# VHH binders against Phosphatase IMPL1, chloroplastic (IMPL1), part 17

Target 1, 311 residues: Phosphatase IMPL1, chloroplastic (IMPL1), of Arabidopsis thaliana (Mouse-ear cress) (q94f00)
Amino acid sequence: VLSEVSDQTRYPRIGAKTTGTISPAHLLEVVELAAKTGAEVVMEAVNKPRNITYKGLSDLVTDTDKASEAAILEVVKKNFSDHLILGEEGGIIGDSSSDYLWCIDPLDGTTNFAHGYPSFAVSVGVLYRGNPAAASVVEFVGGPMCWNTRTFSATAGGGALCNGQKIHVSKTDAVERALLITGFGYEHDDAWSTNMELFKEFTDVSRGVRRLGAAAVDMCHVALGIAESYWEYRLKPWDMAAGVLIVEEAGGAVTRMDGGKFSVFDRSVLVSNGVLHPKLLERIAPATENLKSKGIDFSLWFKPEDYHTEL
Below, E stands for the ipSAE of ESMFold2; O stands for the ipSAE of OpenDDE; V2 stands for 0.75 times the mean of E and O plus 0.25 times the DockQ between their complexes.

## First folded at step 5 (VHH)

Design c01 (from b27 with S51T S54T; framework vhh_7w1s_2; at its last look DockQ between E and O 0.50; V2 from the best seeds 0.00; counts 0 for: pae O 7.2 > 2, grease 26.1 > 24.2)
Fold by ESMFold2, look of step 5:
Structure c01 (fold): chain B 311 residues (1-311), chain A 115 residues (1-115)
Amino acid sequence: as target 1 above (311 residues)
Amino acid sequence: QLQLVESGGGLVQAGGSMRLSCAASGSIFSYAMGWHRQAPGKQRELVAKITGGTTAYDDSVKGRFTISRDNTKNTVYLQMNSLKVEDTAVYYCAAYTYRGWYDYWGQGTQVTVSS
């Protein structure tokens, strides 16, 4: 309905206007290949033994994470030798004069991976001049004895897909009927405490709030329409770059948790089906403004110093 | 995989200043970086941490110590001013992963503050 569309478009879009000199189809092909190649590494590890020492489990996580990143890097560099790359483990690599920045999370949801809990992913997003241009997330589903994957993809302006099929956010228009998702960092600071209170309050008024443990997965679930919203403080660019584009291209809304225009380098994110976004912000934005009044900074984080952006 | 090497320690008089450096074998851009210290007979304690430009300090060093980083040189610094004998310790550089599963540590550098 026109009113619904108006509500969904009230927030600035965050995707790039163009994919630059690389066609949308080509950029999508490489981002999907990169994410799938990393996911092949992760898939080889999902059945390795977990009844082992903590050091052995930590090594499994570390080795899988690094091997997935290396596989992703090889795909990107083979196809685009001069692109800038920001990886969770490898840091920053490539030509800082490039308009393209790849944000790579080679294993989103490492605790879930370590336990065999089926909510983790490989997440690859590429920015054009600071704005998401293409994205792919390969989600692991099923769990022990029945592992499988599904692939989410998007290009700016090209819509969002899961396994090649167009996807859309839900149409749920009341918080009382919404399934919500959030996450918590390991630091028990004021942002953490504030989000615990938000969690408590929203469990009181919704169909439930999940704490699933993988940011890219959570955003893809919003894009798929099986959950209505996801929020979290203090995520990194590689946690968010792919998922936010996929939500936006599925018709959802993306902002900072104070309601401001989102950048991949910001330290808070709220994604939703759009219709619920203003209602969610009525509680979330004041809580976030209170944190800012205490001196907590939620802006620009982990932006490479020389990377040119439109931000 | 990531190797950290501290330098700059030594002997200094109380009230003096010293700068520690921590050189990394690879990119530190995506890591939170920190300095810890361990005094004789005490537990190792966090002194200062820098996470994407945001800094945090132990109360005992606030206003006296400054952590900084140079990502182009893969180096972290600890500027220590107004040193006290209680600051005598081995200082360790650490790179923290955001995953909570593993960290990288240097071998340490001795700082001795004489009265």
Scores: ipSAE 0.090, ipTM 0.580, lowest interface PAE 6.5, mean pLDDT 89
Fold by OpenDDE, look of step 5:
Parts: sequence; structure tokens; C-alpha cells
Structure c01 (fold): chain B 311 residues (1-311), chain A 115 residues (1-115)
Amino acid sequence: as target 1 above (311 residues)
Amino acid sequence: QLQLVESGGGLVQAGGSMRLSCAASGSIFSYAMGWHRQAPGKQRELVAKITGGTTAYDDSVKGRFTISRDNTKNTVYLQMNSLKVEDTAVYYCAAYTYRGWYDYWGQGTQVTVSS
């Protein structure tokens, strides 16, 4: 059952129109297994003591990231040895002649993980010729003494699921009744400042703006309908590939922050419940255009060379 | 852990050129790379940064310095042209995660520009 409730008249779909020679069911199976396998590694590490030296904590995070990614890669390669992989830690692996590109964030929200603060995730997406085809995000919820997970998944055209149940974006049609989410990168430049202003403005006119610290989680919350929107500059493909598909399949809208058609290789993203998307863009788009006018780079990035795309 | 090792520093006359290299012990693909410098009695300051191919420079070095990276060699470079006496400093290579969680530093290399 297709759960497309998004305003398809206003915003083009980003999901793959086809999964090629591989069935959607098979892709979904493998992507879910991959994310689950990574999440098991993270779960084993999540209860380790945090009262250690800064270096020790950093090592824990790094080791967990690497181990999670390695586990995920093993699953992917076992099932699809010829697919291309773009991982946060491992970089580009495989032949660019493949139509399939796996985008892997083995631990989204490393700061939260390090502190034992809830809201981090394992995020695995697979693209077909540049468009998201299948996705799975395992979110860690609760906190110390009560860690748990919930799993989000989607196939293009197949709807979005949480723990095997269909999910949908909210129907909230007023910004003043909306809970919004945003994120910030490490560079405190013009883009950061611009987003800080957006954060201020939307905090003033909405029920609130959250800064959770994990892009995949943020998008999944929009897909789940407990938040109305999420936006952020300069995310990487592995941060966005899974989440944007899950939002779209939950009936939401996905664009660049200037309102243009989104690619996972873009340097801006805005997701919403669809209904609020135009209202959000009234403020977000001009701010983004202003950055462009100042010479801030919004070209595609982290796209593997020679990887064929139908964007 | 990522280990960074700078090289290419030394003595150069004003108006001259110098190229610094920073070799990383592992892949720098997922890192923003940068060069910082610290002059005697001054605070360490950012000189140049490269993030996903996008470069940024301090105003004092714009037009003179160029940062570049080679991911295949796990190396970041700083080409310094038209050097000035005020460019004299210890130059440090740095790696940043895109989320800002980790930062790695080299040991630094001395650059001395004589009048």
C-alpha cells in the first residue's frame, strides 16, 4: 500500500522510480539487516562507562563507529559484492560502474552517543542511479539504564515503517502549532550564522525548535509525525540518504533549502510534513539564496566520480 | 586515532614561496582539513581550511596561500606564495570531523620568513 500523501504537485519525488534488477523486497531485507547488524555493535558499546579520559571517550566513539561500519559493510558485500559503497568512515568502496550506491552512517549523533544522551542512530540507505531506493534507520532511544531501539525502514513507493508499522507525517498546517527540528555543523561560518538566525526566528513563531544532534533521527521524527520539519546545511550523503526516503514515503516533502529539487549530494536539505513546506520556504529559501549570493558553495559534493545518476 | 605529520617548513626570504605537507596515518576522506599557525606571543589562528573541496582562508593570507588535499595520499598541502615576515609562525595541520566531534593535530612545523 502506497502511503504517498505528499504534495506531489509541488515537489518532485526523490525516491527511485525503479530498483533495477534487484527487487525492492530484497533491497529492503538487506538494508534492514545491515542497519540492524551495525546497531548491535553500537548497542554493545552504549553501556560502556563514560567516566573516562577525553582520549578514552574519543577512542570509544571512533572504535564504535568503525566497528559498526565494518559490520554493515560485511552484510552489504556478502549480498551485493559489486555494489558501490559510500561510508562515513571507509569512504568510497567498489566500482563506480554500479547503479547501486550504499550510503552508510554507522553512528549518527556521535556527540550524543559519547555522552549517553538519547537520539543517535545507525543509518543505511541505498541509491539506484542517485535516487534513494531503500532505507533503514535504527534509532537508539531511552538513555542510560533504559536503552532501547526502534527501526525505521522504507522502499521507494512502498511506504514508511517504524517497527513494522506504517507511519505518516503529521497534518499540522500551522507553524505556530508545529514542533520543528534543525542541526548545526562544526564550521561557524555564514551558513552557521544564517541557520542560527533561522533557529531564532522559528523559535519565536513555532511551538519550538529542537536541536537533537542526529540528522537521521531528526528526519525519522518527522516521518513519525512527532515533529513537523527538519532542515540543515552541509550534511553528507550518508547523513541524508535513508532519512529523506523515509520522510517522503511517510507522506512528507523533501527539497533543498532554496526550494529546489533535492539530491543526496546537495549541501542543504529541508524536510517537512508537506503541508508546512511552502510556509517554511518563505523564510528559509531567501536566507539560503542570500548565502549563494555571498559565494557560499552549494554545488553537489561527495558524489563518486563516474557514478551514473538520473537526478 | 589519526596521526598528522607536517613537513616542508624552514627558512625563506620575504617574497618567496614554500609548500607545506601534512601526511595522515589514515584516510582523510571524512575529515575537513586545515592549517593553523601560531606566532610568538600570539594565539593560534586558522589560516586555511578545506571541507569537501571547499576552501576558506583567513583574510591575511587570501590570494597568497592555497590549501589542497589528496585523499589518495592522505595528505593536505599548503602552498604559500608571496611570503611576508608576519607569516613567521609554527604551522599546524589539523583534521576535523564534519560533525565537530574530533580534532587531530600535528606536531607543527616552523616557518621563518626573513626580511
Scores: ipSAE 0.017, ipTM 0.383, lowest interface PAE 7.2, mean pLDDT 91
ESMFold2 (binder alone), look of step 5: mean pLDDT 89; pTM 0.909

Design c02 (from a26 with Y33R; framework vhh_8h63_2; at its last look DockQ between E and O 0.01; V2 from the best seeds 0.00; counts 0 for: pae E 17.0 > 2, placed apart)
Fold by OpenDDE, look of step 5:
Structure c02 (fold): chain B 311 residues (1-311), chain A 119 residues (1-119)
Amino acid sequence: as target 1 above (311 residues)
Amino acid sequence: ELQLVESGGGLVQAGGSLTVSCAASGFTVSSNRMSWSRQAPGKERELVAVIYSGGSTYYADTVKGRFTISRDNAKNTLYLQMNSLKPEDTAMYYCARGYSKGWYPFDYWGQGTQVTVSG
């Protein structure tokens, strides 16, 4: 019987060992405020009519993304004018000499948002020298006529919270009893095909594999203990920075899909409740190694130039 | 309707330069994150460069220092200036609004323009 405690020692922690000169409490406060502010923008847009032209819907999505990011940036800049920012839409803003890098996804799950299908999220994480230090994810739940939000947050070493309450990963120790989650890009290449095979295999041996469509939400569900694992190829730093910290602080495990030490700049991620992590890697790691052998690129990407990291 | 149309591809000698263009319609290039990707024969499509709505850029390591992504707001057009071209740069080049993974995957990419670099 594998214990959660024993599994936590198997993989290196990814959270920052320190938050530098800024207190964890202050970072958390600003991260939560930033995510909340973005989420308010999204909430105003979520109830807008969807029965419009294709172009109109596209514009709604794009405008909502940009407006949410702008609102988040204002909060971050107001509190930390010298910090570096990596936003999905706006890109890199600030001085790379900063030890702090904010990774911002103003609307994770744009397809779901466009359709009014739950769930999607605002995701804000801050790194200290490349390691996640604080995070907040505002998940949109419910659906048309009943939209609501659920807020996840964490600091490195401070635990994970949902709506201000402590959360923990599940204790499920068998894949046969696990609900798993994965995601797909829209490039139908070798990585896509490999993940489709993994999807098939795990669908056969588990209680099921969900494809929800929002990486930040998927990770938060693992942290909340209502799912046992999530994995995906070729996510960006803003997709992962907040969610991975929330999972780790909830007692879960975070690695690359080959089982190696994870960085937010990696092109693969596997998160789990910890207990199931080795079992999942028995299948996921060989599949990932096979991709590497075929020459598929797994180098770090979207790391700002000259940004100092202790990875 | 949203549309992207690439142009400017062709045959160029190693060490030479080429600029490819992407004319957009149905949306404003300067208000969106835009990207170039390429696919060589027998290889997977790879991201080459990104220009964010804020104006910052990202480049793949293989093209850093040689390629420049830019835009003309008046023409609503995206560009990729390619210098010091190598045979390894031979590929079909695609422009996109954002990335392949997004809210409407089928409309993200143009038809592509072929770039061939002879040794």
Scores: ipSAE 0.571, ipTM 0.833, lowest interface PAE 1.2, mean pLDDT 92
Fold by ESMFold2, look of step 5:
Structure c02 (fold): chain B 311 residues (1-311), chain A 119 residues (1-119)
Amino acid sequence: as target 1 above (311 residues)
Amino acid sequence: ELQLVESGGGLVQAGGSLTVSCAASGFTVSSNRMSWSRQAPGKERELVAVIYSGGSTYYADTVKGRFTISRDNAKNTLYLQMNSLKPEDTAMYYCARGYSKGWYPFDYWGQGTQVTVSG
């Protein structure tokens, strides 16, 4: 029944049932500090010149990304010396026996950052035995002459916040009244082509589909209730770990694009305000099954070999 | 109420060392991005070092390997240890607090402490 309590859903919850030996409050404090620290590095770069050589612009992005990552890693290691860390580019460091895996995107939306287009973020999520336990995303807003940030956070079972205020997904109950978001990878393969068809179809039936360019930002906008859904193929754990928990803790639904139970190590995600999820899947799930019938690989990826999960 | 007071500047021979400090009141140094900048006579102010809320650091290329930024949370004080000083390090040194809500990277500045390197 689509009119039931918003924190109750027809889809399995993806957040951890416990944060283990580390309290939710403590884990949240460190996740927020890590994301804030990375965002402070990024903020110092937002006003640097972009009208420069391609090499110089590439270096600005790469240097900012690496500096943000280093700052985030130092916070995590100072607070939890034995935790496992998965950074952007698939880098793995730490003790594989740890129940805690940090999924870090030190600069989500690098093309937008390079252009000064105000849709990029620092995204930090931590998993407990494979399930999101705490998350923070620091979103950059405003743009040139007006840069600012806002901070999203969540713990499993603790709800979602933006700048300290509790947030909730929208109550929109018809696709025809929905604002939707999607994204595309840079490889123009069958998954890309399929999503172009989905994009086209949804522009016909919704109030609009946005292609903003930062997965963590897109999911935070769903959690905030200003958009109703976001989907994308071929995302990595660091793209998804924080945003999915924030959406779920804001009362939304999270699945794979085939409708199956989501794992941070999956290759697709659909998040929504919950009530629209079945309607969105009516179009999205068959398209995804068709990809699977063509042999497109949707097996788990980037899961560290010895990392213990309850998945 | 917010105040930043630099001290510890002075005259130092080339190759020597000096520590400048910045006592803060009205806010907590450890919870904020803090920086040292310098302004040489006739030149524009330049960023020297930053310490971020989480403890990581940045250094300008001109001082990297010679200068160290640090903080003492118990004393609510920011430090800049300067080693292997050169005459071109001569400048007024300012500490500042980061203000990440808005356009500008730093919103509170001290009055500065003069460092003069002879040689």
Scores: ipSAE 0.006, ipTM 0.300, lowest interface PAE 13.9, mean pLDDT 88
ESMFold2 (binder alone), look of step 5: mean pLDDT 85; pTM 0.853
ESMFold2, look of step 7: ipSAE 0.005; ipTM 0.126
ESMFold2 (binder alone), look of step 7: mean pLDDT 85; pTM 0.857
OpenDDE, look of step 7: ipSAE 0.008; ipTM 0.278

## First folded at step 7 (VHH)

Design d01 (from c02 with G102K; framework vhh_8h63_2; at its last look DockQ between E and O 0.01; V2 from the best seeds 0.00; counts 0 for: pae E 12.9 > 2, grease 25.8 > 24.2, placed apart)
Fold by OpenDDE, look of step 7:
Structure d01 (fold): chain B 311 residues (1-311), chain A 119 residues (1-119)
Amino acid sequence: as target 1 above (311 residues)
Amino acid sequence: ELQLVESGGGLVQAGGSLTVSCAASGFTVSSNRMSWSRQAPGKERELVAVIYSGGSTYYADTVKGRFTISRDNAKNTLYLQMNSLKPEDTAMYYCARGYSKKWYPFDYWGQGTQVTVSG
């Protein structure tokens, strides 16, 4: 019988134990400002007409991504000119000798954004020696004619906030009563197929599995307690860095999908309310191990060369 | 490094047969969705055949019953057997790994191999 103890006793924490020479408050301030600044760019674009050609929409998405990232980068560089940055669009910027690595997704959920479907976000996280130290996610909510934002933030050891209020994961202790979330990448390979099977199985035994299309949003929903778990293969560091910290600081659990200790450079992630984590791993871990046995790569990826980590 | 290299293209008479190959490196063909596409002069690239990681296959209506997509796991190679070839099958044939979303193309493609069918 697994004890109902906190996730902290069951799984290693992923958050940074220290923020080095920079205070947690200062990191949080900058990460929030950066995410907000990016979100303002996205907000300006979200109301643009969607009745244009396919290419027009593609350009809108691309332009918005780039503009958002540029705005975020300016904030980060202005405050921390020597920090390393890993952005979805711009790639690696800066000196790998820095202990600080910013992981930036300027627009998570681009498909949703393109369609005006309300599930996308700006995600900014900063790592200290490979461990998340501070995070902010600005989620876009509502939809056409009623767009709004919800801001999530966290510091390692400082708790998780939504719109400045403390948030916590749910206490749901049965999969049968859980709402779960998953995502799918663009590559339809064995990992995709495996996750489709997991999707099917968990749909059968839970209250449902959502496929929302924005990893940062999905994790924040777990942190907010309106969903009990989220998992996905082959997310990038900028997809996960902020969300995983927010979940952990909300009292949730974060691991690889094989149950191992998580790094933002991993190719799998499972987050949950903690209570359900072992039950979810009963099915998810064997499936993941099977992929490994088939030769699917689960090595760390997108880790900047020579970036020092204490993982 | 991921790489796809097509081969086996050439000139063939109408009604003839040809097999094109795609050698993969850096990933396992059997663990991925693989596809053949073709592009004729002045036309858009079109999907020809798909083999899913589970072994299921898909064929475009234009080639159904004539073409067969397959793989050799030991050789990490994808194949397209083309029978009953028609002049309309003349195109550059490309192999690709997986399926990419249109907003963010994540396609690994080869350089292609030319197939020409004479009437």
Scores: ipSAE 0.012, ipTM 0.336, lowest interface PAE 8.5, mean pLDDT 90
Fold by ESMFold2, look of step 7:
Structure d01 (fold): chain B 311 residues (1-311), chain A 119 residues (1-119)
Amino acid sequence: as target 1 above (311 residues)
Amino acid sequence: ELQLVESGGGLVQAGGSLTVSCAASGFTVSSNRMSWSRQAPGKERELVAVIYSGGSTYYADTVKGRFTISRDNAKNTLYLQMNSLKPEDTAMYYCARGYSKKWYPFDYWGQGTQVTVSG
């Protein structure tokens, strides 16, 4: 039985303490424009035919990813020519002496996009010295014949917004009343097997566990208060940078799955409404420690070697 | 009230240049995705160029390298600079706001401006 003591424990903040020489409002403006611009490229593709050859579908996904990334990069470079950028498709570019690192996922949820399943997004986060400073996620909703978007954003210390309105995590204080979310990578290793067991167990004790297929979307749903938690092993910085700030600024908690202090370069993440975080960790943290005892490494990943951090 | 008013069309000889304009009211051109499309007699409307909110551009293959889409914040106006014009560029040119979708066309269209290329 999980503990029934209701306790809202505050975990170490993961957002930047300052946005440096660039004001929070200016960073927010640019991160929102970048995400919006990428999403406009993706929107052009959402209604293209998918009953085509496998190569044609693969090219559609690849071309959309690259075009979205290029559009996002142009916005960032036009506004901040010296910033460092880490993108899923384009890799590392920019000035390694910059305190600012942009983590870009130009199309989070590519399988969902390929099928027209309405859970995918454009995700743009910017770090200041290794900590999220500003973020925007443009989520695609509705699906074929009724595509629409909603835009999540946050600045460190500035709260989280959806379509310009302040949002907050839920107040649900019992796992048996929680809606949970997780995801799985394609490698069927011990981490995957452990997460299948977590999925199975939490499905039995909650109102359900969703496996929707887009990490940034899942975290935004926690921030919006329509789900209570999301966890996943082996995500990359561009999968997490924006979503984790949005959750934290909506009043949620963010840690590694072992309960440790989270960095966007870590290889596991647990986000929640905060109230449930200790209860979720009671099961998740031991499972994660067991994986580490088997030699599974959840240490820093994809951190640019010369990027200045305070981590 | 949202309005798009095209202007600057006319008769131009082949190889010449022309700029068409689209004055917008009721919204900010520089913060929105905008497009130029064209329709020649007896043909389907063809997307010509797009400028996205962030300033990135797209051009149809038939005009790439010859046409330039741009915008002016102070005048709230969209432009299409057309160089090296060919008789096949003869069409009614329309500006529009919004996404170009198979099922959901652009939200707002102007009435168009005629471009005629001779010779």
Scores: ipSAE 0.006, ipTM 0.349, lowest interface PAE 12.9, mean pLDDT 87
ESMFold2 (binder alone), look of step 7: mean pLDDT 85; pTM 0.860

Design d02 (from c02 with N32Y S56T; framework vhh_8h63_2; at its last look DockQ between E and O 0.11; V2 from the best seeds 0.00; counts 0 for: pae E 7.7 > 2, placed apart)
Fold by ESMFold2, look of step 7:
Structure d02 (fold): chain B 311 residues (1-311), chain A 119 residues (1-119)
Amino acid sequence: as target 1 above (311 residues)
Amino acid sequence: ELQLVESGGGLVQAGGSLTVSCAASGFTVSSYRMSWSRQAPGKERELVAVIYSGGTTYYADTVKGRFTISRDNAKNTLYLQMNSLKPEDTAMYYCARGYSKGWYPFDYWGQGTQVTVSG
């Protein structure tokens, strides 16, 4: 029974088959150090005043994001001087012939950070030939008067951890008993409108849909088993690279929103506890196919031209 | 590293048309939120038009229906087509790049190109 159920619900793994010349343990140590170092920068800023001018708040967010990125880059370059880096704020750096590509989001959830709303993170993932090999997300929790962090990590084939303890997705097997999460981009086009309708529909049939505002956090909550699924259109590689590996290594499923095999360079993602994945796709995949028929661009993006992949 | 170079400004009679261009280097224009802003002498800079990576556009009320923002991915260039120009459109026009996160203000600015509408 298990074999037949597993055949029906298993989805292609998205994690790397090997970490190449760098051991999983070594890669994990550096990715965790990078994420924690960026998070130290962010932590220094969490209690700075926010009831100030728009310009002052914008500068706080921008300066914190750039400083976090610089701190992360220093760690990566010091340990792997020739690795390719795709940093949200600094663009592309490093040796274009490298098999390793670091996807860095130095501050995921910038609106939440700006408001002091406790759902933001530092997210660092490293790909080997296009597939996630190691990941770490440092999540900020608690909020004003109570700021703290917790650290998620994973290596391909090595499982997922939170603060050093193994984690697993939930076993919830009915959408009516599920807590779901989604997000919305800033561009209000057909993809945005479609996701508004998905949001509406899923609030009718589940325990609720959260719109928390930090993609890496949302995926870590699925991996932790406190939410059952997360989906979003048009995330960038740095939004997704770490979270998707953490979900997969926690026993979850990862696909595009059309149900196809996921790549970090794709423009849609659906992650879940696995058992709910087919039920979620029953509604999500047709909506995504409709967007394709309207000419919405789902081609790969932000893939460095010279970066060699097995995609 | 990053460069934004505006061109195409000049003197135009009221009611006329003009296209200004912004050549970008160091990044792909279609991957970012891009904008045109303008500043008349003695006035604050004002946002004129925005184009998002997916092609959605927004315009200031003062230019709606007269101006069109667009891009040419092959040339990595942003454009502003300005029709039915008025003397009050006289300003230095700047292009800018937003961060990949749409909330962020525009972080890179060109040096500007002067548009002068007479009569």
Scores: ipSAE 0.125, ipTM 0.601, lowest interface PAE 6.1, mean pLDDT 90
Fold by OpenDDE, look of step 7:
Structure d02 (fold): chain B 311 residues (1-311), chain A 119 residues (1-119)
Amino acid sequence: as target 1 above (311 residues)
Amino acid sequence: ELQLVESGGGLVQAGGSLTVSCAASGFTVSSYRMSWSRQAPGKERELVAVIYSGGTTYYADTVKGRFTISRDNAKNTLYLQMNSLKPEDTAMYYCARGYSKGWYPFDYWGQGTQVTVSG
């Protein structure tokens, strides 16, 4: 039985130990501005009609993604012209010689956005040599006729904030009292099947498992303390870079789903309030190891070539 | 109507080269993130290559240095040039708008083209 010690004692921290030559405050300022700017683009689109053709709806989503990313990129480039950027839509922009890598999801939860379902976000994180240094997530809340936003932000070692107020993970120490969150990719493969089994099992032993559809939102909910854990396979760096830092800075734990040290370039993530992390890993880690044994790839992915990391 | 049609698959000897194509209709290929994936019998479908709307590319480690993803905007067609082919590259190759996680990931998948590499 693992002792209920702080995450810092049990698991390696994933946040950057330093922000290099740029101050944490400056990084935070720019990451918040970037996320806000992207969110403004999304807000303009959120009230557009959804009763259009399939192609029309697809175009709306695509256009919104691209416009949001473009707006975010302008902010980042204006402030840090030499930084490397990894965006969901645009890909890699800049020189890999930079120690700084911005991971941008201009619209996390596109399905929810398309339907007007209130669980999507703009997610911006910046890495220093591969470790999250600063993060901002603008969550869209409410729904049709009452859209609003909630802004999460963090710097490594600086704590986590929601709407400018300090936030913390829950202290729930029993799985049977926990609300858990998970996500699913769209490929119905072995990883999907494995996670479906985990979903079933944890649904049976917890107060419930939500499937919200936006990784950044899910992690922020853990950081906010309204959920106790989130896990998912095969997320991309732009899906995770901001959320994992926010969770860690809120006092939570972040690992791979096999319990190993997490990198934003990993193909699995488990975040929790820290207290429940060992209990969750009792089931999640063996399941993940089983996938490995079947030859499922868990190597790092989407890491820019020649990008220097201290992982 | 949105459609992706793969072609160019076939039998090739180990060490050989092959180019597969994906003709798109109903949308502009250069405006979207596009990808190639492959699935071998009894194995998981795996992402092989991505070309982003900005033109940058990503490759799986297993194909880096051997495969090249590109597009012809005038033809609205996606390509995968495969060099130094190995028996392990034998699979059904699929093109898609985006990759496995995203908006309507299965709605824009092609039917695939079979690539077989003989050892």
Scores: ipSAE 0.331, ipTM 0.707, lowest interface PAE 1.7, mean pLDDT 92
ESMFold2 (binder alone), look of step 7: mean pLDDT 85; pTM 0.861
ESMFold2, look of step 8: ipSAE 0.022; ipTM 0.510
ESMFold2 (binder alone), look of step 8: mean pLDDT 85; pTM 0.863
OpenDDE, look of step 8: ipSAE 0.194; ipTM 0.652

